# Designs tried in a protein design chat: VH-VL binders against o27280. Part 293

Target 1, 266 residues: o27280
Amino acid sequence: MDSMNVPEVLEIKRIVEESESVKTFIFSWDFRREVRPGQFVMVWDFRDEKPMSVSLIDPVRSEIGISIRRVGEFTDRVHGLSEGDLLGIRGPYGRGFELMGRDILLVGGGIGMAPLAALADEATARGMRVDALVAARTADELLFLDRLEAAGVNISTCTDDGSCGFKGFAHERLLTLEENHDMAAVCGPEPMMFQVMRILDERDVPAQLSLERYMKCAVGICGQCCLDDTGFRVCAEGPVFWSQELSRVREFGRYRRDPAGRRVPW

## First folded at step 14 (VH-VL)

Design A27 (framework fv_marstacimab)
Fold by ESMFold2-Fast, scan of step 14:
Structure A27 (fold): chain C 266 residues (1-266), chain A 118 residues (1-118), chain B 112 residues (1-112)
Amino acid sequence: as target 1 above (266 residues)
Amino acid sequence: EVQLLESGGGLVQPGGSLRLSCAASGFTFRSYSMSWVRQAPGKGLEWVSAISGRGGKTYYADSVKGRFTISRDNSKNTLYLQMNSLRAEDTAVYYCARHEWYGSFDYWGQGTMVTVSS
Amino acid sequence: QSVLTQPPSVSGAPGQRVTISCTGSSSNIGAGYDVHWYQQLPGTAPKLLIYENTNRPSGVPDRFSGSKSGTSASLAITGLQAEDEADYYCQSYDSSLSGSKVFGGGTKLTVL
C-alpha cells in the first residue's frame, strides 16, 4: 500500500503570512511520495488532527506548503507556531484535480484559492492558458494574487463590497465573462460553487469542484459523507468532484449539516 | 441497468460515408460526456472522438479531424458519429463509451463493425 | 507509435502473479494524469477494471490491483485463473496531443 496511517513529524521550515487570517506553512518533502493539486494532508498538532489542502507543490526546492485560515481553537494554536516548531503530517489523501485541454478557468473564493494556486502553478508550467476569477468579501481577503500574476495567470477579481475589481459575487462577475474554456476548477463557499456550476453547465464547460466538507471521507471518516445518492460512493471519491457527479447530489448548494447532522438550508 | 447499443456499421468503399448511432438507456444521458473508441481487427484500442454532455464541446483525434463529426440528441438519448471520406485505415469495430472518474470509460457498447474496402 | 508502452504479451500459470507495465512520459502519466485499466475478453467489448490508478469498480475482485509511480503504472494480477486470459489496456490523458485520451498498445495475457 502507499497510504500512511501514522503522521510523520516535520519541522516548519518557513511561514508565509498571506493575510491577517491566513498563513502558509512550508515543509521539506520527499517527492518519492507524490503530491497533486487538489489533494490534502492531515495536520496533527499533538492534540487534534484536521485536514488541510496542499497549496504549494515545489519539487525543485523539495517543499510543500499548506495554507491555514484562523477560524477556531486548532487553527489558532497552529498560527501561534514558529519556524523550527514541529507538526505531524500524514498523506497526501484524496482525489486531485485533472487538467484537460488548453484553456482553463479557476474560480476561487477566500481560502478556496489555496488548492487552486497549486493547480495554477502546474497548469502554467504545462503551457496552458489560465484565467482566474478570485473572489472575496473585501480586498484584504483576496489571496495569492501576486503568486498568480508571477505565474502568468490572467486575473479577474471581485469583492462583495467593491473594494477591489467588480463589485458583487463570483457568479455575477462570471456572467460578464464570455470566454469559453476547456474545463474549470472551482473552490470556495458551497453556495458560490453551486451558482458557478450552473453557469458553467449552461456554457457546456466541464467543471471540477473541491468540497471541503468531504476531505475526511477520503481518509475513511464516514460521518462527513451525508449525501442523498443512489449509486455514488462519496467516501471514496472526494474532495474533488466533476460537475456531472454533483448533478446527482440533491444537498449540494441547497443544504448544509448542523453539529447534530441535521439538514439546514443555505 | 446501463445499456449502450451501436448501429449503422457496414461495408463501404473508400471515399464513402457512414453514420453510426449509439442508443443509450438506464442513466441520465445528458449528464455524461460520451466517446467513440475504435479497434482495427487484431489491433489495440484508439480513441476517436468525444462530446460533452450538452453537446457544446467536441474533440477529435488528429487522424479523423475534418472527416468525422460527433453529435448527440439528448431528447432521444442517442450519440452519433458521421464518418466522411472513409479510408481503408478506418476499418475497425467502433465502440460507444461513457465517461466517468477522471475520464475513464465505465460502460461500453458491444461495438459495430465498419469495413472500408472495394 | 503508442504514446503509452505495454509489453505485447505476458504469461503465467494458475495461482501465479503477473504484472503488466504501462510506461508513459512527462506529457501524460509523468504530468500527474490518472491511469485506468481495461480487460477485454475474447470477442467482447472492453470492461473497466481499475480507475484512477488504484480503485476497483464494484464486482472486480481484489486479485486485481493498480499502482502508479513517476512516468509509469502497473497492473498486478495475483492468484491467476484461466478466466483472466484476455487483452489488458492502460489508458490516460496526454496534454501534448491537443488534449487527447490515449491507450497503451495492449497486453495479451496467456494462462498456461
Scores: ipSAE 0.005, ipTM 0.413, lowest interface PAE 15.8, mean pLDDT 83

Design A28 (framework fv_marstacimab)
Fold by ESMFold2-Fast, scan of step 14:
Structure A28 (fold): chain C 266 residues (1-266), chain A 118 residues (1-118), chain B 112 residues (1-112)
Amino acid sequence: as target 1 above (266 residues)
Amino acid sequence: EVQLLESGGGLVQPGGSLRLSCAASGFTFRSYSMSWVRQAPGKGLEWVSAISGRGGKTYYADSVKGRFTISRDNSKNTLYLQMNSLRAEDTAVYYCARHNWYGSFDYWGQGTMVTVSS
Amino acid sequence: QSVLTQPPSVSGAPGQRVTISCTGSSSNIGAGYDVHWYQQLPGTAPKLLIYENTNRPSGVPDRFSGSKSGTSASLAITGLQAEDEADYYCQSYDSSLSGSKVFGGGTKLTVL
């Protein structure tokens, strides 16, 4: 059977506590199924299935990691699991990030740092200069700082409440930081990504943005993953899009669609 | 080893022109914004001008705007400052400096002296 | 033009602590822009001492520390040594001056 379309039941090898609300679940992985930063998997707890970004890709140890924030019923159940317990993993799905040039900027908000942490590992392994702006509401919600520092990434933090680093939002902090990146990768709340994209466009920096939208399936047959004005399906065409592609999408940063197709403002 | 080496300074009459150069080595030059910072004899540091890594954006202190032009040649790893309509008040040591991501000047050249005098 | 204000001089004896203030306004330090500090030994180019308010470059001793609060910043030097005798400059960014980098007027530290 097609390993991408049928869940494989995997044992949780290790659990890393990233914060009070975020855990990384680590599994042995057969890298005959290639996984790239920016791709996601469907995680099945034998009751519900949800998309989760791959946050660790380690072919040397034959491991992948999936970082999950506790936000609802599914994630509460998964957070209650222990090493040795089983989860179904289907995938990987979606487009991964493309690395180009020598200097890369990462801008992550909250759990959006998960796919960017995997990208940072690949970029630093290629000898790229990596600058990461890590944003969160509070200091204890900043993710992967130790991992980024260990990888040799230059880090700037910002928190809404000023408890760590710059007091304010990611786009406000970005305006105080120097330009000169060959590309950027951005992942976080869409309003944040929209503001960041505008600044990067003004700086003539091509950006890849990861849209972790509401999704019901990962195989591209679900119409609810479509973007307004372009017809792009997040699960099939994305979740990673170039800023040039998103500049023609009216809904990006302004509204989303609920399951009934209605516009919901951010 | 990051190195910045300025040249082109000298004595010039008021109203004259000079072009300063800064030769960079030991890093990927195009990846960094660069500035010129000057210091008049016995005085403090004054930021003069900056240029983005690819050269698309330039910035000038009000005191030099319209008279000085910053430019760069990334194929030669060289930063330039074209100084026109020089005044006695422009007499200073001119430093070439590299920006780090946080907006500080992490490396400086040794400076080149510009004297504007009759 | 000195948009950032520093005392023109400070002095201390070996082993003592000194602080150098950098006073800005709502258009620079008060707007959230970082403060950086430079040391200039006599006859030499400036050297980066502190960046992003509190960070030390490799090779800068931990007896040098920076802080920022409101519209002001401070450089603290503990365990003063004769070799610390130098000029010290703060630097930030000012949004009201067409987006310019700005320096303080400089502080001459004398180690008595």
Scores: ipSAE 0.770, ipTM 0.869, lowest interface PAE 0.7, mean pLDDT 88

Design A29 (framework fv_marstacimab)
Fold by ESMFold2-Fast, scan of step 14:
Structure A29 (fold): chain C 266 residues (1-266), chain A 118 residues (1-118), chain B 112 residues (1-112)
Amino acid sequence: as target 1 above (266 residues)
Amino acid sequence: EVQLLESGGGLVQPGGSLRLSCAASGFTFRSYSMSWVRQAPGKGLEWVSAISGRGGKTYYADSVKGRFTISRDNSKNTLYLQMNSLRAEDTAVYYCARHSWYGSFDYWGQGTMVTVSS
Amino acid sequence: QSVLTQPPSVSGAPGQRVTISCTGSSSNIGAGYDVHWYQQLPGTAPKLLIYENTNRPSGVPDRFSGSKSGTSASLAITGLQAEDEADYYCQSYDSSLSGSKVFGGGTKLTVL
């Protein structure tokens, strides 16, 4: 078996077009090396390396999937690849989601649905009732709806522009939906996650939130993954955190830091 | 498989009290909010009261606030409605209904008739 | 009166299309809350017919469809059949009434 810190060069077995801007790249995976929903891998195109959440975990087919949104030079190059092309993969890294109870709520925004889609598969396989609130700016940016439906997940959508489902933000939609979940898992833009966390705290629903935007390194001693108030390192203690842990972080949902360390409002 | 069965209705005088019960089976009762919805003879549906799955939150229509109390016993899979200070306008069939995640009533009982008359 | 307004009655002949409107306001349908529809056959409890604006529960024929636009929703019934004769109710949530479910006044469908 290769070291977790050494990239394994894997062939792209299949590519699924999720939307105009998102593709899922599927690779054969040796499941003697465990991978859990909420963990990430480092994807290497032989020039640059970027962290990507695992969006498909299929031990029956011996496959993992990595969903990538086209947002810049690296992702544009990766989107240009075809089945049979090679990518370097190392990992998995980070703390995955924990499942508890019978009933789980998933709240995902944009590409944040990627790790939640893998979690939905595991939760439904365990016989849990899964309710998923899928949020995006527009209808064409809603992800994994067909996959969630095929898994038996109850789906609600919301879009900022009202092009599909509820017109508004995820937290506004959540207020119109019934409670009664044993836990929640949340992934998406940080302002969305903060608002959702606040509602779940008021409902006494323990929540796990994934801070994937902070994943800039694959080792736990990288300072750029450290949160302001707590000293948490996203790649070592995260990317998944309990809502109680995040409630102690003053910057969560309020501001971020630029490369110079200056506070920048969302 | 999902079944809701109401009981406890009957004839009462104005100012009297009744307790309705709804026996639930075929699903994990504690995972669902429940409501009472009533329908006066020949009239439409009126939502009366709701309770969260674990019983921590209760809600009431303005017409029944202070007079009715919704409760549940998750160990017995039973929903209750305690009705006090009953008025003629409370005469109706009372339905037990389960909330879907979307806020619809996906399953209903057969209803139990409450008649308030002297 | 009901917070959601429905016509008291509609009628049609077998095989025809009928629509039942549900008119709300900015505090309910206009605020983006879902509309659900129920069918009540004479002497029976209501049955969920449409949920979350457009979705059908298992066993509901595709002759029944729902739509929502602005402050209003509609239930459409195509290929009208004698057994469709019933009362139909829309239901939503009103943001001005915390925790409150609201029903339309109901529409009696007569199949001629």
Scores: ipSAE 0.738, ipTM 0.843, lowest interface PAE 0.8, mean pLDDT 88

Design A3 (framework fv_marstacimab)
Fold by ESMFold2-Fast, scan of step 14:
Structure A3 (fold): chain C 266 residues (1-266), chain A 118 residues (1-118), chain B 112 residues (1-112)
Amino acid sequence: as target 1 above (266 residues)
Amino acid sequence: EVQLLESGGGLVQPGGSLRLSCAASGFNFRSYSMSWVRQAPGKGLEWVSAISGRGGKTYYADSVKGRFTISRDNSKNTLYLQMNSLRAEDTAVYYCARHDWYGSFDYWGQGTMVTVSS
Amino acid sequence: QSVLTQPPSVSGAPGQRVTISCTGSSSNIGAGYDVHWYQQLPGTAPKLLIYENTNRPSGVPDRFSGSKSGTSASLAITGLQAEDEADYYCQSYDSSLSGSKVFGGGTKLTVL
């Protein structure tokens, strides 16, 4: 029996308010089911089920955390829950990040910092040097800064409006920072990831990018999470892809697909 | 814990050569870009040259380009500056300095004096 | 000439506030490159005082602060102490030069 496909009803042990629109829900977890940074779980509120990235992996406390941004009916209902309430969790699913070398760059936009926060914990626990470029529209939307600082991560912030750190976009900030990394991990809006990938390619830094896409099913048995040109399915072959793989996808950074599979500009 | 120690300075005649070394300890040397920064007696700081952590990229101030060569040996945790065709205006204390991610010089050596004079 | 301009000297009495300016251009500070500040005591190597415009390394008192706006940056020292007497340098990056790093000309702070 594959325990990954059996939903467990878990009690919300702790809720951390990350921002006005983001909460991290923490659950006790049996690590006989391994979880890696970059993987996701299906969160079930007994009405709807949605994929969410794992943002905290703590085998010492036997806990996982799932960070959820308020964006619609499902997430509004989940945000209304309290410690002691129940959620169904199924997974983990997908390909996680690979850590290589000694020095890692993280570039996160908005909620894209969630899987990168888990990766930062793993990398710092392994003794790696971690530099994190945390991007958001405004200061209020910057996530996990205290957690990253506590882990010993070097942090640079940028906001579109200049309310915290560099005024501008992640790729503009990246051009002003030093280049000494063995790999990078990138997660955020697809146009941001495309611009960052281009710079990292010029710098000969291999990058892994995590795609946040609409998914109709958790195990990738449908075409809703499929990328154009290559036939990649985010939930089956991703969500983490190497930059070399994504450079072959004509859609990446230019188009997305709606639930019907139609091409829509960003 | 982080330490940078320069050596190789001395008195040299115009047109001569010197090779400076900087011994690094207390950190993962290959993770950091390194620079040479000089200061003429009674004058300000002047950036001279930089090298990326892996050694693949080098940078030079226009005043030394073509005469100085920066290099590093990551297996020995040592930074070098080969100085050729030395001029009187190259007389200065030469500092070894480590770059942080933001491009500042977060640690400096004590400096080594280079005097170019007859 | 320096591409980053600092006043050659400033002075203050103990307990007072002094500000040291660093004036750049559109090719350096104005292009979005960070400003860093260094303190050099007589006969010693420079020490990093402020990095990434506003941040203090561990051990630097909070009476030292940095700011950046437009093409310029400033170092402020409040509650001036005798041990603050030193040379202060700003540093950034200039995209118009073939070399990457630039320093200001330095400011000698005298504590009266």
Scores: ipSAE 0.810, ipTM 0.901, lowest interface PAE 0.6, mean pLDDT 88

Design A30 (framework fv_marstacimab)
Fold by ESMFold2-Fast, scan of step 14:
Structure A30 (fold): chain C 266 residues (1-266), chain A 118 residues (1-118), chain B 112 residues (1-112)
Amino acid sequence: as target 1 above (266 residues)
Amino acid sequence: EVQLLESGGGLVQPGGSLRLSCAASGFTFRSYSMSWVRQAPGKGLEWVSAISGRGGKTYYADSVKGRFTISRDNSKNTLYLQMNSLRAEDTAVYYCARHGWYGSFDYWGQGTMVTVSS
Amino acid sequence: QSVLTQPPSVSGAPGQRVTISCTGSSSNIGAGYDVHWYQQLPGTAPKLLIYENTNRPSGVPDRFSGSKSGTSASLAITGLQAEDEADYYCQSYDSSLSGSKVFGGGTKLTVL
């Protein structure tokens, strides 16, 4: 049987406070079970289970990190835990990012920087030049800047309110950047990702985008596993997709579906 | 080590033509937008033209539109500037420059002198 | 036509601080486009000194710093040294000029 589908009870080894609303929980990990940037795990607090992106992959210390934003009862309970407490972890799940070329662009919004931080570590370890556009509503919500800087990543920031870096949205910032890259990886709010994808398509830059809203389908937790026009199944084909695949999906960046299958605008 | 080496400058009569080349090495040429920037003797820097990494987009200063053509050959790691209908005011050192972070010019060649005179 | 305005010259004594201004408009710096700074030593090609308003390339000492506010940017040089005597240029991007890169007129720094 696939032991990936059985939760392993792990001790919280270390907690890093990334912001007032985001913490990274670090666990010892047996790397005989591979983890790649862009994959996620199911986190079980012994009451509820939620998908969380892997934000740190450290085979030298034999550790993984999972970054969690406080947005509801589950995440509030998890944020109340301390080093030494236990969580159940299932996974990893999903298709990870693929690195290609030498020079890459990362575009992350809010907690979407979590999987991109892990990707940045791998890309810099491979000797790639990494440019990161880090976007948030406010300066206090920009994530992983010190970690990216320590890795040698070239960072640009933008905030909706102008409290750090460019005042505006990620796609507006990207329009002021005239550089080409061999590939891009994008993770954040879907409307942001759609606008960024359009700009990268015009520049002939292939992009990979992570669709976090589909993570819960990986183990049959919900029935919304197919994209509208393409028949992609997230548990088989996502959550990471190439931009050329997403350009075929009418709903991407325009609407989503509720549990009854009705179209709901962003 | 990033290197940019310009060539093709010289003396030309008004109305004449010249083609400048910039040989690039030490980086993945196709991943970078490139520009030509000029400087008339004793004067400041003036941006002339830019081309995207894959060549899909080109940009020109109003002073050179219709007369100059920027192009690149990514298989040869070479940037070009075809200059037609040259005028005395085109007299300058022409620099090849790589677009670095956010449209900055992170590496420059040593320049090639173009003199347009009778 | 000077899209970005710099003072033609500034001067200071060794060890002192100087600031070089770069004034733009709503179509360039005011539109949110980044400001970059270049140092041109006599007889040499320009070298990137500051990119994206505040960032230093590897090898540029901390005594050089950049800032941007509204439609203007500034380059500050602290602890002036004789070897800082050079021409300094700001550069941005202007949307009203068909997406053109634009330079300031340049500032000659004299270390007295």
Scores: ipSAE 0.006, ipTM 0.453, lowest interface PAE 11.7, mean pLDDT 84

Design A31 (framework fv_marstacimab)
Fold by ESMFold2-Fast, scan of step 14:
Structure A31 (fold): chain C 266 residues (1-266), chain A 118 residues (1-118), chain B 112 residues (1-112)
Amino acid sequence: as target 1 above (266 residues)
Amino acid sequence: EVQLLESGGGLVQPGGSLRLSCAASGFTFRSYSMSWVRQAPGKGLEWVSAISGRGGKTYYADSVKGRFTISRDNSKNTLYLQMNSLRAEDTAVYYCARHDWFGSFDYWGQGTMVTVSS
Amino acid sequence: QSVLTQPPSVSGAPGQRVTISCTGSSSNIGAGYDVHWYQQLPGTAPKLLIYENTNRPSGVPDRFSGSKSGTSASLAITGLQAEDEADYYCQSYDSSLSGSKVFGGGTKLTVL
């Protein structure tokens, strides 16, 4: 009954330090359990369990990678681990990205580049032309630039402080860049994704956006993975949604919900 | 190898019409916005018109609005510029150019000469 | 009226550094739009020299560099060589003209 939800204890094979606050943990993976870009796993440190997006999918090396930003007690403990240490991994869960057409735009903010890095690998392997707009608060927080470049991705950067690339927000940079994409994939802070979605809609570019909110319910724990107005559950129907689906959600880009289900402004 | 080849230029009297063509090869034509850029003899570059990759959006310099029409046929990898009501000041070499993602003109054709004279 | 202003000419001796300015306004360079640079040798089509303010296409020598600040941009050429003698154009986008690509007036570089 619960066999698909039982964590497998895996050894940390390698750790890549992406920045001062982000590490990618690499594990051997049996690809009889399919995993696709945009899906997530539950990471268990034998005390707490948290959802994390898959950032590397490498069937040739039989490896997956999980990128984790240091933001609290759980992530601080995981960042303290070394190669050879053990973590529990359960999944994958959720709906992955769909690739369509020939030309794809990726727009990522901060750690939101993690699932998009995996998508970039798949898109380039399929012969798609990939343009990636990588946004962060500062240059130090831009993620996966070397990996995207190695994959043959065209990269534009923007930082709030202007320390690398365009000075400003992702949506402001997007307005200065050429269109001509068959689809887009977007992941980052919800206000950024809302502004980017509006521009892509005006450009008639179908977009998929990854919402990683309230993913505790992937195992049925909290029951709070639900978008207002539509009844969509992030862990069941997401975390990836088409822009047409999100345009129906009145709360998207305006407010979020706390653990008690109350509306909280961004 | 990206190639752009313009044709259709020539001598025309004021008030006449010409249709320029640009044959594209070596890349996925539908994926790129394209422009026409002109240069009068001994003068600088002047952007004339642009079209989006799928052809849904067109743009024109004020000097040619209402007289010139940009279009493309993605099945034939060809860009067009229909020029009507030509004036002496339209005399120039007309270049076909491809837009990169940042809005630069990363590849140019060799140009075709349009002379408007009586 | 010119939207982007360049000096009409600059000159230098072999081995020297020259700088070509491109002065815009709040509706173009000042609005955050990228600046691109083109080299045009006599009798030839323009060639992309610098894109996205600072980047060089494959085959462009390291002697060429671009920069952007405020409402202006600059092209620097170090170790000047005879074959650098050409016309140089900056190009950006102007938001007030709705979809308009704009070129500077061009700068003739003479290598003495």
Scores: ipSAE 0.799, ipTM 0.898, lowest interface PAE 0.6, mean pLDDT 88

Design A32 (framework fv_marstacimab)
Fold by ESMFold2-Fast, scan of step 14:
Structure A32 (fold): chain C 266 residues (1-266), chain A 118 residues (1-118), chain B 112 residues (1-112)
Amino acid sequence: as target 1 above (266 residues)
Amino acid sequence: EVQLLESGGGLVQPGGSLRLSCAASGFTFRSYSMSWVRQAPGKGLEWVSAISGRGGKTYYADSVKGRFTISRDNSKNTLYLQMNSLRAEDTAVYYCARHDWHGSFDYWGQGTMVTVSS
Amino acid sequence: QSVLTQPPSVSGAPGQRVTISCTGSSSNIGAGYDVHWYQQLPGTAPKLLIYENTNRPSGVPDRFSGSKSGTSASLAITGLQAEDEADYYCQSYDSSLSGSKVFGGGTKLTVL
């Protein structure tokens, strides 16, 4: 009787090409099943099922969007689909972002900007001031700039190679920007999130961070979703964690685990 | 629309004190760092002092450190500059300015003239 | 001398191009801090002309453009008009001065 555990076969209503490697797939959604920014769905192509963050939540149009980066066989197959094709969707799952205060900082790296784009929509709809630091390796990998601008978000960009905006990493750029935020939300590569978290802690800005590890775990499985020191299961208790929770985890930002459970440096 | 209106300037003797005020309207005042910037007659712009949006951090130019105090009252949308031990070289138009996230001064008041002379 | 160095004056005829330089150091522009430009018409308060190195506020003509490289920045004005006659200031932030905002000395533009 739990409809969340049964994939619903949905038609791809629209595809937005965000970059050469990222597409947003848009589906009609029944909002009797609530979806919040920071939650994910399981996407089934009738061969494999993978977790994907929800990047668009639009109750007015009755639509959700999921943004997918091409990184392997599953995502390559999904990128080959067209409007009108079918995918299985189940969920939503996981703990979403909580909004507090009136001035919000978003720090997104690469595809990590996807769940933050949905959060930006919610925050701006509530009349909050949103500043977004959008980071990527190159200009072509910066995501959602037009959507954030249309929502009234103040944007700063940085690229590792200097091809757009500040030349450098997100944490280096953050040090050059004004500090007037009640909270922050951060999503991207774990080393980036660790460095950003340290700066926000020094600034006494509470931060929520969304862990990439969540995207590789089956729901409810402890295995790879278990954090080193705390025993937190990312798929059950995450993917969104407050910085206070993550500061207790020796593993965060320092090393990850491969499928065999071995420590691998970032 | 965003407006900043300075007041409290005037003629004061060396060693005297003045308190400048800047009334802000048209935006969420607590969300923005604010500065005082001065300009002596016929001279360039000189940054004087800044305060964070919540008021927890203050910054001063070396030329005014220990003599001037910046403060704000977010409930009244008002920025202040308490100026003590005034010197002839403090004679200037004092502007109130709002910080953009990138650190620019995106809006300025019309200025208030402070003349330190006997 | 100012921490940011500008030429004290530049001049041009209507329709011409002028460039105003702003030279900093490793503690300000070279440290990655943005450069902003202000126009001050005679008898008025300064107005933001360029922010974040290259961006124009709404209402600023595309004749005004900014650039930044290394420890320096430039303001370019093309198609000069009489109303462009003003003082121009660059501004950044200097980490070595305990979080000080810093201005250039200003450049007086004369349109002949």
Scores: ipSAE 0.691, ipTM 0.838, lowest interface PAE 0.9, mean pLDDT 88

